# Ledger of designs, part 15: VH-VL binders against Protein RTF1 homolog (VIP5)

Target 1, 136 residues: Protein RTF1 homolog (VIP5), of Arabidopsis thaliana (Mouse-ear cress) (q9c950r261to396)
Amino acid sequence: VPTFEDVKEVTIRRSKLAKWLMEPFFEELIVGCFVRVGIGRSKSGPIYRLCWVKNVDATDPDKTYKLENKTTHKYLNVVWGNETSAARWQMAMISDGHPLEEEYRQWIREVERTNGRMPTKQDISEKKEAIQRTNS
Key: E = the ipSAE of ESMFold2; O = the ipSAE of ESMFold2 at other seeds; V2 = 0.75 times the mean of E and O plus 0.25 times the DockQ between their complexes.

## First folded at step 7 (VH-VL; framework fv_levilimab)

Design u2 (from t3 with light chain S32D; at its last look DockQ between E and O 0.94; V2 from the best seeds 0.00; counts 0 for: pae E 2.6 > 2)
Fold by ESMFold2, look of step 7:
Structure u2 (fold): chain C 136 residues (1-136), chain A 122 residues (1-122), chain B 111 residues (1-111)
Amino acid sequence: as target 1 above (136 residues)
Amino acid sequence: QVQLVQSGGGLVQPGGSLRLSCAASGFTVSSNYMSWVRQAPGKGLEWVSGIYSGGSTHYGDSVKGRFTISRDNAKNTVYLQLNSLRAEDTAMYYCAREDYGDYRYYYGMDVWGQGTLVTVSS
Amino acid sequence: DIQLTQSPSSVSVSVGERVTIDCKSSQSVLYDSNNYLNWYQQKPGQAPQLLIYWASTRESGVPDRFSGSGSGTDFTLTISSLQAEDAAVYYCQQYYSTPLTFGQGTKLEIK
């Protein structure tokens, strides 16, 4: 079971998504990573969830939006728990902050509750290395 | 074509009740955040209530305990039940959508109904 | 609750002029590098229409003469060259937290 630190190291922030958006390696790199998705608001402010990226959807070129200073029609299909939670999100809805340990624990509980799939520690290690190569 | 069509307004005595309806077409109310916003004559906008896509409900302080927001997903309709009405509840009531559908995001109220007048007087 | 205060309350100005409308929030609406603030336009006898979201991003179909700026607690809507059809009441609105709140409005009249 990947630890919070394992997941944190492969959690991609909005600014990185915007930086990599136009790179040929973008879709290969981001699939299998984690993102924090803004899902709503409460009395105390915005609410985020830690989600696993399953693929990038770009099938409708008319669904354009602004991501920072760029225009795109790419969306992240992410899951929280299992595939029944699968949803297509604008990358503009992704947090530029680091994941919270409480968000990780909520993700673990939801995967367990729904009998969902997790990345293995090997999957995480490979993503970490891929991210590190891109940052050099 | 995305549209909200409202109904159910009218004249009512103080202490009375009224149910407002907001029927959606071109999108699914259960996939979106839906709000009611009112505007008293000559006054500004006041957010009254909202129902999130997950079903949680929220209320402005001036209407808590008197108003109830609900939805009927089979009819693709949002309702606002107005109870214990007072003169200060006299306003144009709008329903509005925050887009959250299959291409998920939420920003502002991008679709508004035509408004329904509620008048509370003897 | 977050209170929004607009200024001026009204302004009367000629076509072609530049207009600014300020919105001050009682607490920051900045979260995660995004400002949770919208601007709406309400023409006489009509429902409001979304103009700007995330403080500075124009909604689809909104002319380039409209722009939003600011961060945290202080925000500005600018109309760079006023047209006659811009006569309306303008509202800022925060969507940072519940309850959602609006500014009191700014009435823009054409002389």
Scores: ipSAE 0.446, ipTM 0.820, lowest interface PAE 2.6, mean pLDDT 89
Fold by ESMFold2 at other seeds, look of step 7:
Structure u2 (fold): chain C 136 residues (1-136), chain A 122 residues (1-122), chain B 111 residues (1-111)
Amino acid sequence: as target 1 above (136 residues)
Amino acid sequence: QVQLVQSGGGLVQPGGSLRLSCAASGFTVSSNYMSWVRQAPGKGLEWVSGIYSGGSTHYGDSVKGRFTISRDNAKNTVYLQLNSLRAEDTAMYYCAREDYGDYRYYYGMDVWGQGTLVTVSS
Amino acid sequence: DIQLTQSPSSVSVSVGERVTIDCKSSQSVLYDSNNYLNWYQQKPGQAPQLLIYWASTRESGVPDRFSGSGSGTDFTLTISSLQAEDAAVYYCQQYYSTPLTFGQGTKLEIK
């Protein structure tokens, strides 16, 4: 079971998504990473969930939106728990902040509740390496 | 293609009840964040209620405990049940969508219904 | 609850002039580098229409003469060259937290 620190190291922030958006390696790098997705609001402010990226969806070129200083029609297909939660999100809805430990615990509980799949520690180690190579 | 068509308003006595309807076409209400916003004659906009795609409901303080938002997925319709109506509830009621469906985001009410007038008067 | 205060309450200007409308929030609506602030236009007898979200991003189909700026608690809607069809009431709205709230509105009239 990957730890909070394992997941944190492969959680991609909105600014990085925007930076890498047009790179040829973008989809291969981002698939298998985590993102914090803004899913709504409460009395205390915005609410985020820690979600696992399954693929980049660009199937509808008419669904354009602005991400930072760029225009794109790429969406992240992400999962929270199991595959029945799969949904396409604008990258503009991804947090630029670090994941919270409570968000990690909620993700673990949802995977257990739904009998979902999660990455192995080896999967995460390989993704960490890929991210580190790209940051240079 | 995308539109919201409202119905169910009218004249009602204080203490009475009405149910407002907001029928959607071109998108699925159960996959979106839907809101009701009201505007008293000559006044500004007031958010009164919302229902999120997961079914959680939220209310403005002025209507909490008296109004109930709900939806009927088979009719693709959102409802606002207005109970214990008061004179200050007289307003044009709008339903509105925050686009959340298949291409998820939620940063503005981008589709509005035509409005339904509710008048609470003796 | 977050209170939004707009100024001016009303303005009467000629076609071609620059118009600014301010919106002040009782607390910051900045979260995670984003400002949770929208602008709406409401013409007489019509429902409101979304103009700007994230404080500065124009909704699809909105003319580029409309621009939004500001951060935190202070926001401005600018119409860089007023057109006759811009006569309306303009509202700011926060979507940072529930309940969602609107400013009291600014009526823009053509002189």
Scores: ipSAE 0.484, ipTM 0.835, lowest interface PAE 2.4, mean pLDDT 90
ESMFold2 (binder alone), look of step 7: mean pLDDT 91; pTM 0.939

Design u3 (from t3 with heavy chain Y100T R104W; at its last look DockQ between E and O 0.37; V2 from the best seeds 0.00; counts 0 for: pae E 7.0 > 2)
Fold by ESMFold2, look of step 7:
Structure u3 (fold): chain C 136 residues (1-136), chain A 122 residues (1-122), chain B 111 residues (1-111)
Amino acid sequence: as target 1 above (136 residues)
Amino acid sequence: QVQLVQSGGGLVQPGGSLRLSCAASGFTVSSNYMSWVRQAPGKGLEWVSGIYSGGSTHYGDSVKGRFTISRDNAKNTVYLQLNSLRAEDTAMYYCAREDTGDYWYYYGMDVWGQGTLVTVSS
Amino acid sequence: DIQLTQSPSSVSVSVGERVTIDCKSSQSVLYSSNNYLNWYQQKPGQAPQLLIYWASTRESGVPDRFSGSGSGTDFTLTISSLQAEDAAVYYCQQYYSTPLTFGQGTKLEIK
């Protein structure tokens, strides 16, 4: 089971999504990573979920939006728990902050509750290497 | 075209009730965060309530316990039940969408209905 | 609850001039490097319209004479060259926490 540190190392921030948006490796790199998705607000502030990126949806080129200083029609399809939670998001709503341990614990509990899938430690290790190669 | 069409307003006595409706077209209410915002005559905006895609509801302090937000996904419509109305509830009531079509994407109210006047008097 | 205080309450300005409207939050609305603050414009007899979100990002179709700035608790809306159609009431709004709250509004009039 991946640890909080394992998941944190493969969680991609909005600024990185914007930086890599136009690179040929973007879709291959981002699929299988995590992102923090803003899902609402409470008395204590914004609520985020750690979500697992399943694919990049660019099927409607007319549905464009602004991501920082760029324009794109790429969306992220993500899951929280299992496939019944699948949802599509503009990358503009991905957090530019780092995950919290409570968000990780909530993700673990939801995967267990829904009998969902999670990445293996090997999957995480491969993503960490891919991210590091991209940053070099 | 994306549109919110409101109905159900009117004149009500203190202590009375009304149900406001907000029918959406061009998008699905169940995929968006939907809000009600009111504006008393000559006054500023006050957020009243919201309903998330998953069905959880939230209320402003001035209306908690008296107002109920709900939706009917089959009719693509959001409702606001106004109970125990007071003169201070007299306002134009707007429904609004937060989210440009994504499930839990909430950054601002980008689509607004035309407004429905509720007057509480007598 | 987070209280937003706008200043000035009203301003009367000529076409072509620069206008600055301030919004001060009782609590920081900065989270994960994002400022959870919006600006709305409301013209007489109309519903409000979103101008700026995340403190500084213009909504689609908003002219570039509108700009937002600030972070944490202090925010500013600037209209760099006022047009006659900009006469309206302007509201800041936080979406950091529930309940969502608006500033009291700033009325912008054309002299």
Scores: ipSAE 0.020, ipTM 0.638, lowest interface PAE 7.0, mean pLDDT 86
Fold by ESMFold2 at other seeds, look of step 7:
Structure u3 (fold): chain C 136 residues (1-136), chain A 122 residues (1-122), chain B 111 residues (1-111)
Amino acid sequence: as target 1 above (136 residues)
Amino acid sequence: QVQLVQSGGGLVQPGGSLRLSCAASGFTVSSNYMSWVRQAPGKGLEWVSGIYSGGSTHYGDSVKGRFTISRDNAKNTVYLQLNSLRAEDTAMYYCAREDTGDYWYYYGMDVWGQGTLVTVSS
Amino acid sequence: DIQLTQSPSSVSVSVGERVTIDCKSSQSVLYSSNNYLNWYQQKPGQAPQLLIYWASTRESGVPDRFSGSGSGTDFTLTISSLQAEDAAVYYCQQYYSTPLTFGQGTKLEIK
């Protein structure tokens, strides 16, 4: 089971999504990473979920939005738990903050509750390397 | 060109009802969080209600149970239904978009309507 | 609910001077390294205008004489070289939790 630190190192922030948006490697790099999705707020504060990226959806070119002063129609399909939670999100809804350990624990619990899939430690290690090679 | 145009205000008796409208152009209301904020004459701002992406609704304590926020995505319009009105509900009512812009969602009301006056009297 | 208290309630200041307006929150609005605190300006007869979000980030088009600072429960709006057009009521607002709440406002008048 990947540790919080393993997942944290492959969690991509909004500013990085915006930086890499137009690169030819974008989808290959981001699929299999994690993102922190803001899903709302409650009486006790902001609500975030740590989600696993399944693919990039750019199939509707008319659905544009602003991301970090760029305009795009790329969306992320992400999963929290298992595939029944699959949802499409604007990258503008992705946090530019780092994940919290409680968010990681919530992700683990949801995967267990739903009998979902998670990346292996090897999958994470390969993503860490891919991210490191891309950083400049 | 982002704009919010409000309508539906007026004079109403205590216990009466009124529906406020807020029509958006230049963005879609269902992709944003929309709020109503009111300001009694000579007073400060009070958040009244909000409707979030996905349809979840929230209310300030002073209006809970009496006001209902809703939207019509086909008309790109947010509504506030005011029921069981009281004298203290007299205020200018603004609708506003909560920005999901460059950084992070929910970080400010960056677009405001022109305001709609509701007067509860007699 | 989170209560916001502004001080002073009003202030009268000359053009060119520095003005500070404080906002104290009844509980921390800091979460995940972000302060969920905004500042708005409302000129007479107008809707409010967003000035500052995330406690210290200026909205597009806002002059750099406006700055925000603070963290947790204590926040400050500073106008570093007041202009006549800055006469308005200023509000802080938290968006950490529902219900969203505003400070009571600070009226800034030009001498």
Scores: ipSAE 0.034, ipTM 0.630, lowest interface PAE 6.5, mean pLDDT 86
ESMFold2 (binder alone), look of step 7: mean pLDDT 91; pTM 0.938

Design u4 (from t3 with heavy chain S56D H58Y; at its last look DockQ between E and O 0.85; V2 from the best seeds 0.00; counts 0 for: pae E 2.4 > 2)
Fold by ESMFold2 at other seeds, look of step 7:
Structure u4 (fold): chain C 136 residues (1-136), chain A 122 residues (1-122), chain B 111 residues (1-111)
Amino acid sequence: as target 1 above (136 residues)
Amino acid sequence: QVQLVQSGGGLVQPGGSLRLSCAASGFTVSSNYMSWVRQAPGKGLEWVSGIYSGGDTYYGDSVKGRFTISRDNAKNTVYLQLNSLRAEDTAMYYCAREDYGDYRYYYGMDVWGQGTLVTVSS
Amino acid sequence: DIQLTQSPSSVSVSVGERVTIDCKSSQSVLYSSNNYLNWYQQKPGQAPQLLIYWASTRESGVPDRFSGSGSGTDFTLTISSLQAEDAAVYYCQQYYSTPLTFGQGTKLEIK
């Protein structure tokens, strides 16, 4: 079971998604990473969830939107617990902040509740290394 | 094409009731965040109520307990039930979409209905 | 609840001139590097139309003469070269928390 620190190190911020958007390695790098997705609002402010990236959807070139200083038609398909939670999001809805420990605990509980799958520590280690190589 | 078509307005007496309807085409209301916004004559905009894609409902303080938002997924229609109406509820009522659908985002009300007038007076 | 206060309440401006409209929030609407602040334009007899979201991002089809700026609690809508069709009431709106709230509006008239 990956720790909060393990997951935090492979959580991709919106600014990084925008930076890597046009790179040929984009999907390979971010699939299997985490993102914080803004899913709504409450009386106390915005609500975010820590989601696992399943794939990148770019199949509809007419579905364009602005991501920081760029225009794209790439979307992230993400999962929160198991595949029944699968959802397609604009990357503009991804947080540029760090995950919270409570968001990690909620993710763990939802995976357990739904008998979902999570990355192994080896999967996380490989993603950490890939991110580090890309940043070098 | 994406549009919202409203109906159900009119003149009612204080204490009366009306139901406003907002029929959507070009998108699915059950997959989106839908809101009602009202505007009293000569006044500004006031958010009244919202229904999220999961079905949770939310209300502004001035209408809480008196108004009920709902939807009929089969008819692709959002409703606002206005009960215990007061003179200050006189306004143009707009329904609006915050797009959340299959290509999810929810920043701003990007589609608006044409508005329906509700007048509360004797 | 978050209150939004706009200034001025009205302004009369000639075509081609620059207009600024301010919106002050009672609480910060900044979260995770996003400002949860929209601007709407409402022309006479019409429903409001989304103009700017995330404080500074123009909605599709909005002319470049419209720009939004600011962060946290203080925001500005600027029209850099006013056109006759820009006569409208302008509203800021926060979507940070429920209930959603609008500023009281700024009426822009052509003189």
Scores: ipSAE 0.518, ipTM 0.849, lowest interface PAE 2.1, mean pLDDT 90
Fold by ESMFold2, look of step 8:
Structure u4 (fold): chain C 136 residues (1-136), chain A 122 residues (1-122), chain B 111 residues (1-111)
Amino acid sequence: as target 1 above (136 residues)
Amino acid sequence: QVQLVQSGGGLVQPGGSLRLSCAASGFTVSSNYMSWVRQAPGKGLEWVSGIYSGGDTYYGDSVKGRFTISRDNAKNTVYLQLNSLRAEDTAMYYCAREDYGDYRYYYGMDVWGQGTLVTVSS
Amino acid sequence: DIQLTQSPSSVSVSVGERVTIDCKSSQSVLYSSNNYLNWYQQKPGQAPQLLIYWASTRESGVPDRFSGSGSGTDFTLTISSLQAEDAAVYYCQQYYSTPLTFGQGTKLEIK
């Protein structure tokens, strides 16, 4: 089971998504990573969840939006527990902050509750290396 | 074409009830955050109620306990049930979309209905 | 609840001039480098229309003479070269927390 530190190291912030969105490697790199998705709000403020990126959708070129002063039509399909939570999000809704340990614990519990899937430690290790090569 | 078509409204006496409807086309209400916003004559905008894609409902303090937001996903329609109406509930009521379907975001109300007038007077 | 206070309440200016509308929040609406603050335009007899989201990002189709700025608790809408069709009431709105709230509005009249 991947640890919080494992997942944290492959969690991509909004600023990185904006930096990489036009690169030819973007989809290959981002699929399998995690993102913190702003899913709504409460009386105490915004609510974020740690989600696993399943694919990048760019199939509708007319669905454009602003991401940190860039324009894109790329969206992230993400999962929180199992496929019933699958949703397509603008990258503008991704946090530029680091994941919280409670968000990780909530993700683990939801995967268990829904009998969902998660990446292996090896999947995480390979993604860490890919990110490191790109950040050089 | 993405649009919201409202119906309902009218004149009711204090203490009465009314149900407003907001039918969506070009997107699904179950995939969106939907809100009701009202505007008393000559006054500003007041958020009244919202229903999030997961079904959670939220209310402004002035209407909590008296108004109920709901939706019928099969009819792609959002409702606002107005109970125990008071004179200060007199307003134009708008429904609005806060995010768009399977292209999730929740910033800004980018699609608005045409408005429905509710008048509470004896 | 987060209260938003706009100033001025009303302004009358000529076509081609610049106008600035302020919005002050009782509580910060900044989270994760985003300001949860929108601006709307409501022309006479119409429903409101979204102009600006994330405090400074223009909605699709909004002319570049509209710009938003500010962070945390203090925000500004600027219209740099007014046109006759800009006569409207302008509202700021926070979406940081429930309940969602609007400023009281600023009526812009064209002389």
Scores: ipSAE 0.463, ipTM 0.822, lowest interface PAE 2.4, mean pLDDT 89
ESMFold2, look of step 7: ipSAE 0.456; ipTM 0.824
ESMFold2 (binder alone), look of step 7: mean pLDDT 91; pTM 0.938
ESMFold2 (binder alone), look of step 8: mean pLDDT 91; pTM 0.939
ESMFold2 at other seeds, look of step 8: ipSAE 0.508; ipTM 0.850

Design u5 (from t3 with heavy chain Y100T; at its last look DockQ between E and O 0.93; V2 from the best seeds 0.00; counts 0 for: pae E 3.8 > 2)
Fold by ESMFold2, look of step 7:
Structure u5 (fold): chain C 136 residues (1-136), chain A 122 residues (1-122), chain B 111 residues (1-111)
Amino acid sequence: as target 1 above (136 residues)
Amino acid sequence: QVQLVQSGGGLVQPGGSLRLSCAASGFTVSSNYMSWVRQAPGKGLEWVSGIYSGGSTHYGDSVKGRFTISRDNAKNTVYLQLNSLRAEDTAMYYCAREDTGDYRYYYGMDVWGQGTLVTVSS
Amino acid sequence: DIQLTQSPSSVSVSVGERVTIDCKSSQSVLYSSNNYLNWYQQKPGQAPQLLIYWASTRESGVPDRFSGSGSGTDFTLTISSLQAEDAAVYYCQQYYSTPLTFGQGTKLEIK
C-alpha cells in the first residue's frame, strides 16, 4: 500500500487548487490526487479527512461559490473508503494544510473496512511526476 | 424552493415536556447539518443543539441531558424533544440549516424556520 | 467554549453614515487560512439572516455596503452608507468548535 509520505506528496492544498483552477490541465492533474476535506467540527475544532479525488464536477454552472479570491462552479467528487462514500464538495472546504499521519491511518482503516480501492505505487509515482512538471 | 416550517411549542409547566418539529422542503435533512437556536424574550441567540449529516448529535451545555435532537428521514423532519423544562427555557426556538446537500459546505446557517414559541410558566 | 463579545451593545446613527461593529473571540477561530466566523442580521419579528461567512465573504444577495474583516480573535462588521432597512440586531457567531456560540448582539437603530 502507499506510505504516508507517498500520499502526502500527492495531497493538494486549497491554495494550489485555486492557483490551477482555470488551467486546461486542471481536472487531469487533480484526479487521482488526495485532498483534506473539512467534514465538520468537534469540541477541539474543525475535523478533516484525507480523501481521494475521483473527478471534477462542473455540470451545474449556476452553482457558484467563492474559492479564495475567485468564483467557480467546479466541485471535487471525492471518496473516503469506497465508492459508497462518493460526495461532491466545494474546493473551499479543502484544507490549506498538510495531511496528518493520523488522517492517513484513518484513511487506511476506512479503505480496509469498506473493501475500497487504493492507488498503486505506480499511480502515485505518475501523479507525483505530473505535479512536479506543473510546478516547474 | 428551500424552506423550513416549524410546529409544536406552547405553554407548559416547569418539569414538563414538549416536542418541536421542523419540516424541510427543497432539500433533505439527512444531507445537512441541522441546528436549533433559541432566543429568550429580549435576549440574544443561543445555539441549543445540532445533528450532523452522519447522525451525530451535539448539545449546548445548558440543555445537555434534558433535550434530545432527532430526525425522521422519511418525513424529512428534525425534532427537538424538550424534557424537564425550566422557566429559563422560555424562548423562541428556531431550526436552521447549514447546507451540505449536493453542494457541500459547513459554514453558516443559511435557511431558518419561522420560529416556535415555548413558554414555561406555572 | 468559545465566548464572543461584541461592541458596542447598541448604536444609533443616521441614514448614510458608516457603522462598525466589533466581535472579540476568547480563542482563535482561524484554521487552515480560514476564519470560522459568521455575521447575522435579525430584523424585528424575523428570524436571523446570514450576512457574512468566513469572516469576510458576503452571502448571496447581501448588499455591498456590508463587509467583514479581521482574523484570529478580532473581527469587524462594517456597514457603509446606512439605509433605513438596516435597523436590526447584528450577531457574530463562531463555527470553529462545538458548542457553536453567538455574540450577545449589537442593536443598530436609525435616528
Scores: ipSAE 0.326, ipTM 0.787, lowest interface PAE 3.9, mean pLDDT 89
Fold by ESMFold2 at other seeds, look of step 7:
Structure u5 (fold): chain C 136 residues (1-136), chain A 122 residues (1-122), chain B 111 residues (1-111)
Amino acid sequence: as target 1 above (136 residues)
Amino acid sequence: QVQLVQSGGGLVQPGGSLRLSCAASGFTVSSNYMSWVRQAPGKGLEWVSGIYSGGSTHYGDSVKGRFTISRDNAKNTVYLQLNSLRAEDTAMYYCAREDTGDYRYYYGMDVWGQGTLVTVSS
Amino acid sequence: DIQLTQSPSSVSVSVGERVTIDCKSSQSVLYSSNNYLNWYQQKPGQAPQLLIYWASTRESGVPDRFSGSGSGTDFTLTISSLQAEDAAVYYCQQYYSTPLTFGQGTKLEIK
């Protein structure tokens, strides 16, 4: 089971998504990583979930939006728990902050509750290496 | 093509009840964040209630406990039940959408209904 | 709850001039590098329409003469080169937390 630190190291911020958006390696890199998705608001402020990226959807070129200073039609299909939670999100809804330990615990509980899948430690190691190569 | 059509307003006495309806076409209410916003005559806008795509409901402090937001997915319609009405509830009531379903994001109320007048007086 | 205070409450300005409308929030609406602040325009007898979201991003179809700026607690809507059709009431709105709240509005008249 990956630890909070394992997941944190492969959580991609919005600014990095925007930086890598047009690179040929974009989808290969970010699939299998995590993102914090803003899903709503409460009395105490915005609510985020730690979600696992399953694929990039760019099949509808008419669905354009602003991602920081760029325009794109790429969306992230993400999962929280199991595949029945699959949803397509604008990358503009991704946090530019780091995950919270409570968000990690909520993700673990939801995977267990739904009998979902999670990345192995090997999967995390491969993504960490890929991210490090890209940042260099 | 995308539109919200409202109904159910009218004149009612203090303490009375009404149910407002907001029928959507061109998109699915259950996939969107839906809100009610009111505007008293000659006054500004006040957010009243919202229902999020996951079904959770939220209310402004002035209406909490008296108003209930709900939706009927088969009719693609959002409702606002107004109970224990007071004179200060007199307003134009708008329904509005703030996300686009399958291409999820939530910011800004980009689609508004035409408004439904509720008048609370003797 | 987050209170929004607009200034001025009313302004009368000539076509072609620049107008600024300020919005002050009782607490920060900045979260994760985003400002949860919108601007709306409401013409007489009409529902409001969205102009600006995320404090500075124009909604589709909004003319370039509308721009938003500011961060945290202090925000500004600027209309450059005012046109006659811009006469309306303008509202700021926060969507940081529930309840969502609006400023009291700024009435813009053409003199």
Scores: ipSAE 0.418, ipTM 0.814, lowest interface PAE 2.8, mean pLDDT 89
ESMFold2 (binder alone), look of step 7: mean pLDDT 91; pTM 0.938

